VH-VL binders against Proteasome subunit beta type-11 (Psmb11). Designs and how they scored, part 43

Target 1, 253 residues: Proteasome subunit beta type-11 (Psmb11), of Mus musculus (Mouse) (q8bg41)
Amino acid sequence: TTTLAFRFRHGVIAAADTRSSCGSYVACPASRKVIPVHQRLLGTTSGTSADCATWYRVLRRELRLRELREGQLPSVAGTAKLLAAMMSCYRGLDLCVATALCGWDHSGPALFYVYSDGTCLQGDIFSVGSGSPYAYGVLDRGYHYDMTIQEAYTLARCAVAHATHRDAYSGGSVDLFHVRESGWEYVSRSDACVLYRELQKARSLEQELEAKACGIYPEPATPQGARECKELFVEQEEVTPEDCAIIMKTETM
Key: E = the ipSAE of ESMFold2; O = the ipSAE of OpenDDE; V2 = 0.75 times the mean of E and O plus 0.25 times the DockQ between their complexes.

## First folded at step 16 (VH-VL; framework fv_zagotenemab)

Design a05 (from x03 with heavy chain Y52W; at its last look DockQ between E and O 0.61; V2 from the best seeds 0.00; counts 0 for: pae O 2.3 > 2)
Fold by OpenDDE, look of step 16:
Structure a05 (fold): chain C 253 residues (1-253), chain A 120 residues (1-120), chain B 112 residues (1-112)
Amino acid sequence: as target 1 above (253 residues)
Amino acid sequence: EVQLVQSGAEVKKPGESLKISCKGSGYTFSDYWIGWVRQMPGKGLEWMGIIWPGDSYTKYEKNFKGQVTISADKSISTAYLQWSSLKASDTAMYYCARLEYDEGWYFDLWGQGTLVTVSS
Amino acid sequence: EIVLTQSPGTLSLSPGERATLSCRSSQSLVWSEGDTYLHWYQQKPGQAPRLLIYEVSNRATGIPDRFSGSGSGTDFTLTISRLEPEDFAVYYCSQSTKYPYTFGGGTKVEIK
């Protein structure tokens, strides 16, 4: 899993890959790892998909309750603290959930990291999941608060695409969201491999242009062989119905 | 059976006080909002306010704030709507309804209504 | 406050006909993706309102299949595919996306 979010002048960008790693290497269908919590609030999820979904369901319920009672939603900070508090109550459950909660409230765009141990941190950049170290590598180099919207989109796509290229547990497509004052917007879904290739080409072109501008004729880089992303078509072994029969027999002795 | 049962019809004079009741049964009364809805004769439905019986937290609609009092006694699973001084304009059907708590807010259960007639 | 406008005010139809009722909101009723808190209530003469549809398209318990809800954002529709004699009533849309919660003015479905 690779998820990321970062705060910039024009809101918060959230992005994630769509590869679902079911415990037993079965590529589950494209999972949404960016979850709408509210019109103005998104959460990224890393962990067991089921656990994450459950927590967000509970969070949504609590938010609705508070909204009814108080007449307004909690701030993003308040929501993050609420989520952290809820998760902390279940510390005894080996729940490993990491989330980036982002939104826009009266204070502007905000981003929080929330972990199942009750950790709640405000920040400008968060990446969660097995691909996060790779994503941070890209984000740390390209991030600045005053980015244009286009730069921010490109950075997010690049970070997830690079992470998916390196992280065996990340892949599929890149979902991109933008949290604005008006609410979150779904920006795009793009194939991670295609994005990575396009980014590589763009970099190569930029380098060539720079080299030309500097009068340094780079020796033609020998095309390092396009390692064919062998789509490991994991053949869906048809679980034949016969194997369900065995479990019933043992209770009779 | 899950139900809300309201008190019977009331005929009152202007200036009189009135308290009508709504009793829930078949569910945990304290875990659901109870709302009151007014329906004037031949008119539509109007929100009056809601109460959380668990702690008696009450919220009034703007037009009804100070005009009525909503209360609840969770020990007997009963919500109340009361007037200190009735007006002829208070003549209406009054419904209590349970507000769903799980995914959204909608009235999934209604009382049968209490007709309040205020006439000189 | 979100204003819900229902149209038509009165719908005169015969049993067996299709009824289409409209509810338009002054603001979007989307709370989050997949969550739109627009509901429909049926009120028969001399009876309390009854929940018919919740969250745009979900039939309440015991509601026949001939009732369906649809719509998104600000425009919502209740459809009765084939009117039964017992379906002649007033129908109200309601929103709970934003407090204060509000009702539409109602549409009366009457026998032609």
Scores: ipSAE 0.292, ipTM 0.708, lowest interface PAE 2.3, mean pLDDT 88
Fold by ESMFold2, look of step 16:
Structure a05 (fold): chain C 253 residues (1-253), chain A 120 residues (1-120), chain B 112 residues (1-112)
Amino acid sequence: as target 1 above (253 residues)
Amino acid sequence: EVQLVQSGAEVKKPGESLKISCKGSGYTFSDYWIGWVRQMPGKGLEWMGIIWPGDSYTKYEKNFKGQVTISADKSISTAYLQWSSLKASDTAMYYCARLEYDEGWYFDLWGQGTLVTVSS
Amino acid sequence: EIVLTQSPGTLSLSPGERATLSCRSSQSLVWSEGDTYLHWYQQKPGQAPRLLIYEVSNRATGIPDRFSGSGSGTDFTLTISRLEPEDFAVYYCSQSTKYPYTFGGGTKVEIK
């Protein structure tokens, strides 16, 4: 399982793989690990799917009860504290759930980590699951608060795709969500193997470009191509704005 | 056996006070919102307000705030609707209902209704 | 506050016919993905309302499968596939997405 979330200038991004972690690999369909809590709040899933589903159902019920009483939904911070308190009441159960709550409230974009031991942390970046060390490697290198929306989408896709290649328990597709002031939206579901192959192609080309930029003596022309190596050909269908940075620019010769 | 049982029909004069009741049984009364619904003769259903019997927290619909009082006594599993001074326009059927909030957030349990007639 | 508009006001039909009742909301009734709190109640003469359909399309316990609900967002429909004599009643849509909770004006289904 690889889940991640980060806060940036234009909101909060949440992304995850779709590999099932319920212990029955052949019986479980692809799972959705980024779960809507309400219109302006998402949660990630990192424990057993049944445990997380139970906690989100209970959480939604409590949020609706509080909304009915108080006239408005709790803040993201208030929701995080509520969830942490609920989990603390059940410490004697063998519950191992970790979640990142991703939302937008009166204070703007907000991101909190909550773990079943009662831990509740505010932050700008969280990754959870067996694939998270690999995702953190990509996130830590590429993250900055002032990213454009497309840069953020690219970073999230790359981080999860890399983790699915490295982590045996992560895989399937990459789900990507974006929380704005108006609420969350489901941006894409992309095949992790396809994304990883495109990432590896981009790394190879990056290495070639760096070598050429550093070289005092340019590389000889390659007989395998009719054009100079600084221009790439891509035979892909029209790319959405969200995927543009993953697919190299196509130029006509 | 889960039910809401309301008090009997009432005939009153304008200016008189009235308190009608709704008693729950077969479930934990204090753990569910109770709502009151008015149905004027030949008309549709309209919400009046809701109460959380656990601490008596109450919300009213705008047209009923200040016109009626909703209360509860959790020790006897009973919710109340009361008027300090009835008007002829208060002639209606009044229902209480329980909010089911575990699954679908609908009113699953209804009292039988209390007919209130206000006439000179 | 959310206004629910039902149409028609009265539907005169014979037993065995199909009834289609409409409910339109002034605002979306989606609270969260998968949670649209639009419900249908039936009220027979001299009786309290009873739940037929909850969350757009789920039949309540004991409700026969000739009753079905559909719709999304702001437009909703209750369908009775073949009217039985006991189905002649008033039908109300109701929402619990946002307090204050509201009812539609009702549709009376009566024998022609």
Scores: ipSAE 0.698, ipTM 0.871, lowest interface PAE 1.4, mean pLDDT 83
ESMFold2 (binder alone), look of step 16: mean pLDDT 92; pTM 0.942

Design a06 (from x03 with light chain S32T; at its last look DockQ between E and O 0.62; V2 from the best seeds 0.72)
Fold by ESMFold2, look of step 16:
Structure a06 (fold): chain C 253 residues (1-253), chain A 120 residues (1-120), chain B 112 residues (1-112)
Amino acid sequence: as target 1 above (253 residues)
Amino acid sequence: EVQLVQSGAEVKKPGESLKISCKGSGYTFSDYWIGWVRQMPGKGLEWMGIIYPGDSYTKYEKNFKGQVTISADKSISTAYLQWSSLKASDTAMYYCARLEYDEGWYFDLWGQGTLVTVSS
Amino acid sequence: EIVLTQSPGTLSLSPGERATLSCRSSQSLVWTEGDTYLHWYQQKPGQAPRLLIYEVSNRATGIPDRFSGSGSGTDFTLTISRLEPEDFAVYYCSQSTKYPYTFGGGTKVEIK
């Protein structure tokens, strides 16, 4: 499994491979690892499909209840804190769920990592899954906040495609999503092997063109305006008896 | 047996107060939203408002805000619809319904209805 | 507020015939991908409404398979494949995507 998300000036990109639990075959039925939470919010999956599906179902129900009470959906940060609090109530149930929440709120593009142990982190880049070390290698070299949309799409595709090439548990296709202020958009699903070959061709051609242009002294990357990752921690005191009761009631049905 | 049982038919004069009830049984009443629906004679269904009996949080449809009061007493598993001063235009059938909100967000359980007649 | 427009107002048919009821929404009823909160209720004379179909196409418990729902976004259909005598009633669509929740005006299915 390889999932990634990053925040940049035009929104948040989320991308993932589609390799299903049915094996390593590219032709196996694909699974979705980037899942709409609502029209303006995406989540990724890297735990078991049953655990992730359960948490997204419970999260959607709670978001709808808050929309009903308050007239609007919570922010991305509020949603991340809510999910972390819900997961904290069930700490010790041996659940293994990691997700990146991707959206756009009043402060602009927003990206949070939430793990089943209650961890909640804000940041500019997250990659999760067995393929994430390979995805991070590509992301770390190419990321800057001021990317154009096409640069961001290329970076995400390259990172996932590279991870599918290196990681035995990643493969199939590359799903790419873009979250704008108006909501999320499904951009593409591309065969990972085909995409990797196309990227290798483009790299080879670029090297050839640079050799013809006499030396290679590209402009140093402009220092990015991307902010440092800021961690948000969920403490047990933020979880109310009402939150825990709601979660427990869901389990009995 | 899971059910909502409403109070009996009422005949009132304009200006009188009225409180009708909707009692839930066979399930945890405080865990489910209750909605009230009006059906005027020969007309369709219209939502009036909803209440969460667990904390008595209430929302009203605009045409009914300030015209009725929706309340609940979770200790006796009962929701209420109340008028402080009835008008002839309040003559209608009134239903309560339970919101199933786990996955579907539909009203799966309905009371039998309470006919309210307001005439001079 | 979301307006649901049902057509026709009245549908006069004989037992055994196919009934097709339409419901159109003033705006999309999709809350998120896969979650469209459009429901159908049946009301027989002198009775409370009962749920037939939830989330566009899912039959409620105990509802015969001659009832089916379809549609997407803003345009929805309830189909009764072969009318039985007990199916002559008023049918309402309803939405719970956005508060305030609303009903359509109803379609009366009556015996010809």
Scores: ipSAE 0.707, ipTM 0.880, lowest interface PAE 1.3, mean pLDDT 84
Fold by OpenDDE, look of step 16:
Formats: structure tokens, sequence, C-alpha cells
Structure a06 (fold): chain C 253 residues (1-253), chain A 120 residues (1-120), chain B 112 residues (1-112)
């Protein structure tokens, strides 16, 4: 899993890959790892899909209840604290859930990291999941608060695409969201491999242009062979029905 | 059986006080919100307000605030709607309804209604 | 306050015919993606309202499949594919997206 969010002048960008790792390496269909919590609030999820969905269901319910009682939704910070508090009550359950909660409230765009141990951190950049170290590598180089919307989109796509290229547990497509003052917007879904190739080409072209501008004729880089993204077709090992038989025997002694 | 049972029809005079009831059964009454809805004769449904019996938190629709009192006694699984002084214009059917809030946000259970007639 | 406008006010049909009821909201009823708190209630003469459809398109328990709900944002429709004699009633749309909760004016489905 690779998810990321970062705050910039024009709101919050949230992005994620869509590869779902079901416990037994079966690439589950495209999972949404960016979850709408409210029209003005998104959460990215890393962990067991079922657990994440449950927490967000509970969170939504609590938000509705608060809205009814208080007449308004809590702030993004308040929501993050609420989520953290709820998860902290279940610390005894081996729940490993990491989320980036982002939204826009009266204070403007906000981003929080929330972990199942009750950790709640405000920040400008968060990435969660197995691909997060790779995503951070890209984000740290390209991020600045005053980015244009297009720069922000490109950065997010690049970060997830690079992460999916390196992280075996990330892949599929890149979902991109933009949280604005009016609410969150779905921006795009793009194939991660295609995006990565396009980004590499664009970078190469930029380097060539820079080299030309500097009068440095780069020696023609020998085209390092397009390593065919061998789609690891994980052969669905047909779980033969025989293995279900064993559990029944032990009760009789 | 999960149900809301309301008190019987009332015939009152203007200026009289009235308290009607809505009793829940078959579920944990304190854990569900109860809304009140008015229906004037031959008219549509009007939202009045809502109460959470668990802590008696109450919220009114603006047109009914100060006109009625919504309350609940969770010990007997009963919600109440009361008037201190009835008006002829209060003549209507009054419904209580349970709010489902776990799987959705809708009124899944309704009382049978209490007809209140206020006439001189 | 969100205003729900139902149309038509009265729908005169025969048993077996298709009924289409409209509910329009003064503002979007979307709370979040996948959560739109628009509901339909049926009220038969002399009876309390009954939940028919919740959250735009979900049939309540015990509601026949001839009832269906659709719509998004501000425009919603209740469809009865084939009217049964017991379906002649008043239908109300309602929203719970924003407090105060509100009802439409109702559509009376009557026998022609």
Amino acid sequence: as target 1 above (253 residues)
Amino acid sequence: EVQLVQSGAEVKKPGESLKISCKGSGYTFSDYWIGWVRQMPGKGLEWMGIIYPGDSYTKYEKNFKGQVTISADKSISTAYLQWSSLKASDTAMYYCARLEYDEGWYFDLWGQGTLVTVSS
Amino acid sequence: EIVLTQSPGTLSLSPGERATLSCRSSQSLVWTEGDTYLHWYQQKPGQAPRLLIYEVSNRATGIPDRFSGSGSGTDFTLTISRLEPEDFAVYYCSQSTKYPYTFGGGTKVEIK
C-alpha cells in the first residue's frame, strides 16, 4: 500500500494506489484507499481493508451524531482526535491501522496522521503504507507549500507511481483527490505503470533540454532495456477441497 | 416485537395542558433517538423535534421551540410530548418515530399516532 | 432549512400502471460519497407513515421489489413498477442530511 497526503496553498492532496493485498497474496480488485468521510473530509487508509472500513463507518456515525447535537461537524483536528480516541480504546486488538485524515474547515486545509495506538499528529506531509518510504523520497524533494495545483497533482502522481514501482505491495492505479474549501474532488485515476513511464520520459526530455541549453551534448545514453514489467501473474493455486477435511477430527478424543 | 406504542386519542379544550406518550419495546430504548412529527388534518408531515432518551438531549424545530416540551423516561422506555396550554391550532395527529443511526439515518419505526383534538 | 418539493401533488392511476413520483431538494442532500439521506415514507389512509425507501434506493424491510428509489444530489424519484391496490396512499420524501429534518408535501397516489 502507498497512500499520501500533503497540505499546500490550495488545499490538501490525497493519493493512493489501488492494489489490495488480501492476506494470501491474491491481488484483490482495485480497492479504494482514499475514503470519503465527509464532503470536506478524506481519509487515507493503510491496514486491513476490513478494519479500515469499519473505523470509518464508526467515525461517520460519530460525526453525524455530533453534527446533530452540536449543529456542526467538528474541525479536522477534532475529527482526528476523535478517531484517535476511538482507536485507542481498542489497543488490545492487534489492529494496525494508519490513516492520513485531511480536510478543510474554518481554519483552512488541515492534515493529520492517526494511528491505531492513538497517535495523532498534525503535519504537512504524510505517507502511510509499505510504499511510504519511497513516496517520502519523492515528496521531500518536490514538496513546497506554494506549489501550483498542477505541480501538486504531478508530485502526488509521481510519488505514488514511484512507490508502486518499488514496493511489491503497491500497484494498480493511482487515485488522486484534491480537498478544496468547497469540499474534496476526485481528480483522476491513472495506471501506475503508465504514469511511471510517462514521468520517466518527461524527466528524460527535461534533462535533454537542460543539457542542450547548457551546451553539454550528453553522449547518447544507451537505451537501458525497457525491463518488461513482467506482470507477476500469481497463478491462482486452486485450493483443492481436500484441505478442509482435517479440522473435524480432533474433537473425538 | 420492536414497536412504538403511543397513548390514546385526546379531546381537550383550549388552555388545557396535555402530555402524550410514546413507549418503545423490543429494543434498548435509551440507545435510539425519538423524533416527533405533527400532521394537521388533511396536511403533510411536520418535523417537531428529537430526543435521545439516554441522556435526554433534546433538539426542537424552531417553530415548535417553546410551544411544546419533549421529554423521555428511559426507565420505562417512554418519550413524551407535552403542552402547557393547548390551542385549537394544536389539533393534529402526532407521531413518534425511532431514528436508525447505525446502518443509516432514517426513521425506521413509527408509533401508531395520537390524535389530539382541541375544541371549545 | 432544506425544502423538499414533491410532484405531482396527486397522481391518479389504475392498478397495474407504473407510478413515478418526484422529489426535488432545495440543496444537495449528499453528506458524503455514498451517503445521501433522502428517504421515502408511505402513509395509507388512517395509518402512520411507514418507511419505504431509505438513502435514495434501499428498500426497507418487507417492502416489495416493485418499489424502487433513484436519484442524486437534488433530484430523486420513487417508482412503483406495477401499482397494487394496497399502494394507493400518500408518499412523502424526507431528508435527514441536515437538521432540521424535513418532509416533502407528499404525493397522493389515488385510484383512477
Scores: ipSAE 0.802, ipTM 0.921, lowest interface PAE 0.6, mean pLDDT 90
ESMFold2 (binder alone), look of step 16: mean pLDDT 91; pTM 0.934

Design a07 (from x03 with light chain S96T; at its last look DockQ between E and O 0.71; V2 from the best seeds 0.69)
Fold by OpenDDE, look of step 16:
Structure a07 (fold): chain C 253 residues (1-253), chain A 120 residues (1-120), chain B 112 residues (1-112)
Amino acid sequence: as target 1 above (253 residues)
Amino acid sequence: EVQLVQSGAEVKKPGESLKISCKGSGYTFSDYWIGWVRQMPGKGLEWMGIIYPGDSYTKYEKNFKGQVTISADKSISTAYLQWSSLKASDTAMYYCARLEYDEGWYFDLWGQGTLVTVSS
Amino acid sequence: EIVLTQSPGTLSLSPGERATLSCRSSQSLVWSEGDTYLHWYQQKPGQAPRLLIYEVSNRATGIPDRFSGSGSGTDFTLTISRLEPEDFAVYYCSQTTKYPYTFGGGTKVEIK
């Protein structure tokens, strides 16, 4: 899993890959790892899909209740604290959920990291999941608060695409969201492999242009062979029905 | 059986006080919001307000604020709607409804209604 | 306050015909993706309202499949594919997306 969010002048960008790992080897269909909580609030999720969905369901319910009582939703910070508090009550459950909660409230765009141990951190950049170290590598180089919207989109796509290229547990497509003052918007879904290739090409072209501008004729880089992204077709080993038989025997002694 | 049972029809004169009831059964009454809805004769449904019996938190629609009092007694699983002084214009059917919030956010259970007639 | 406008006010049809009821909201009823708190209630003469459809398209328990809800944002539709004699009633849309909760004016489905 690779998810990320970062705050910039024009709101918060949230992005995630869509590869779902169900158990050890089964690539589950495209999972949404960016979850709308409210029209002005998004959460990215890393962990067991079922657990994440459950927490967000509970969170939504609590938000509705608070809205009814108080006449308004809590702030993004308040929501993050609420989520952290709820998860902290279940610390005894081996729940490993990491989320980036982002939104826009009266204070402007806000981003929080929330972990199942009750950790709640405000920040400008968060990435969660197995691909997060790779995503941070890209984000740390390209991020600045005053980015244009297009720069922000490109950065997010690049970060997830690079992460999916390196992280075996990330892949599929890149979902991109933008949290604005008016609410969150779905921006795009793009194939991660295609995006990565396009980004590489663009970078190469930029380098060529820079080299030309500097009068440095780069020696024609020998096209390092397009390593065919061998789609590891994990052969669905047909779980033959025979293995279900064993559990029944032990009760009789 | 999960149900809301309301008190019987009332015939009153202007200026009289009235308290009608809505009793829940078959579920944990304190855990569900109860809304009140007015329906004037031959008219549509009008939202009046809502109460959480667990802590008696109450919220009114602006047109009904100060006109009626919504309350609840969770010990007997009963919600109430009351008037201190009835008007002829209060003649209507009054419904209580349970707000479901686990699977959605809607009124899944309705009382049978209480007809209130206010006439001189 | 969110205003729900139902149309038509009265729909005169025969048993077996298709009924289409409209509910328009003065503002979007979307609370979050997948969560739109528009509901439909049926009220038969002399009876309390009954939940028919919740959150745009979900049939309540015990509601026949001839009832369906659709729509998004501000425009919603209740469809009765084939009217049964027991379906002649008043139908109300309602929203719980924003407080105060509100009802539409209702559509009376009557026998032609």
Scores: ipSAE 0.678, ipTM 0.862, lowest interface PAE 0.8, mean pLDDT 89
Fold by ESMFold2, look of step 16:
Structure a07 (fold): chain C 253 residues (1-253), chain A 120 residues (1-120), chain B 112 residues (1-112)
Amino acid sequence: as target 1 above (253 residues)
Amino acid sequence: EVQLVQSGAEVKKPGESLKISCKGSGYTFSDYWIGWVRQMPGKGLEWMGIIYPGDSYTKYEKNFKGQVTISADKSISTAYLQWSSLKASDTAMYYCARLEYDEGWYFDLWGQGTLVTVSS
Amino acid sequence: EIVLTQSPGTLSLSPGERATLSCRSSQSLVWSEGDTYLHWYQQKPGQAPRLLIYEVSNRATGIPDRFSGSGSGTDFTLTISRLEPEDFAVYYCSQTTKYPYTFGGGTKVEIK
């Protein structure tokens, strides 16, 4: 599982892979790991989708009760503290231990990490799941608060796609959400293997062109081919935030 | 059996006071919002207001604020609808209903209704 | 305040016929993705309203399969696939997405 979220100039981005595990009985299709909480608030999942969906159902119920009584929804910070308190009181085989709440309230764009021990942390970047070390690598190199919307979308897509390539438990597609003042938007669902392959192809072409410009005459790079993106072993190169920008540049020309 | 049981029909004259009741049984009454609904003769349904019996917090629909009083006594699992001075236009059927919010957000349980007739 | 408009006002049909009742909302009834709080009630003469369908399409306990609900956003439909004698009643849509909660004006389904 790879989930990420970051706050930037134009709101909050949330993105995740869609890989799911059904145990021994049947194969499962894509799953959602970014879950709408209400009009201006999203949450990410960790652990099984069913366990996190249960926590978000309980959270939504409490938020509706508070809205009925108070006439308005709690802030993102208030919601994060509420969720943390709920997790601390609930026991059993609960697998949803960490989440990011992504929203826009009266204080502007807001991003909170909530952990099952009661921890609530405000921050600009969070990634959760087995793929998060790989996602952080891309995010840490490419993130800045003043990104344009397109730069933010590209960064998020590349970070998740890279993580799906490296992490055996991440895969499928990349879901991308954007929270603005007007509310959240489901921006896209893109095939992670296609995104990763295109990034590798663009990097290889750029390296060949730069080598020729420097007077180096490289061997022609072998294209990625029709092989399954996951577990590809031949002629792959590491993707970077710069590589994501190159892909966007070539697509806009 | 989970139910809401309302007090019996009332025949009153204009200017009289009235308090009708809605008693819940078979569930934890104080944990669920209770709403009151009016149905005038030959007309549709309209919400009057809602109360949380746990702390008696009450909200009124705009057309009913100041016209009726909604209250509850959680110790006897009962909600009330009260008029200090009835008008002929208060002639209607009155229902109480419980908001179910554990598995959704809808009014699942209704009282049988209390007919209030106000005439000279 | 969210206004619910039901159409038609009266629907005159025979037993065995299909009934289609419409409810239109003045604004979206989606509270969050997947959570749309539009409900349908049946009221027979002299009786309290009875919940038929909650949250667009979910049949309440004990409601026959011939009742179904559909719709999205602002436009909703209650369908009775094959009218039985006991189905001749008034039907109301209701919303609980945003307080104050409201009812539609009702559709009377009467025997032709």
Scores: ipSAE 0.682, ipTM 0.865, lowest interface PAE 1.3, mean pLDDT 83
ESMFold2 (binder alone), look of step 16: mean pLDDT 92; pTM 0.945

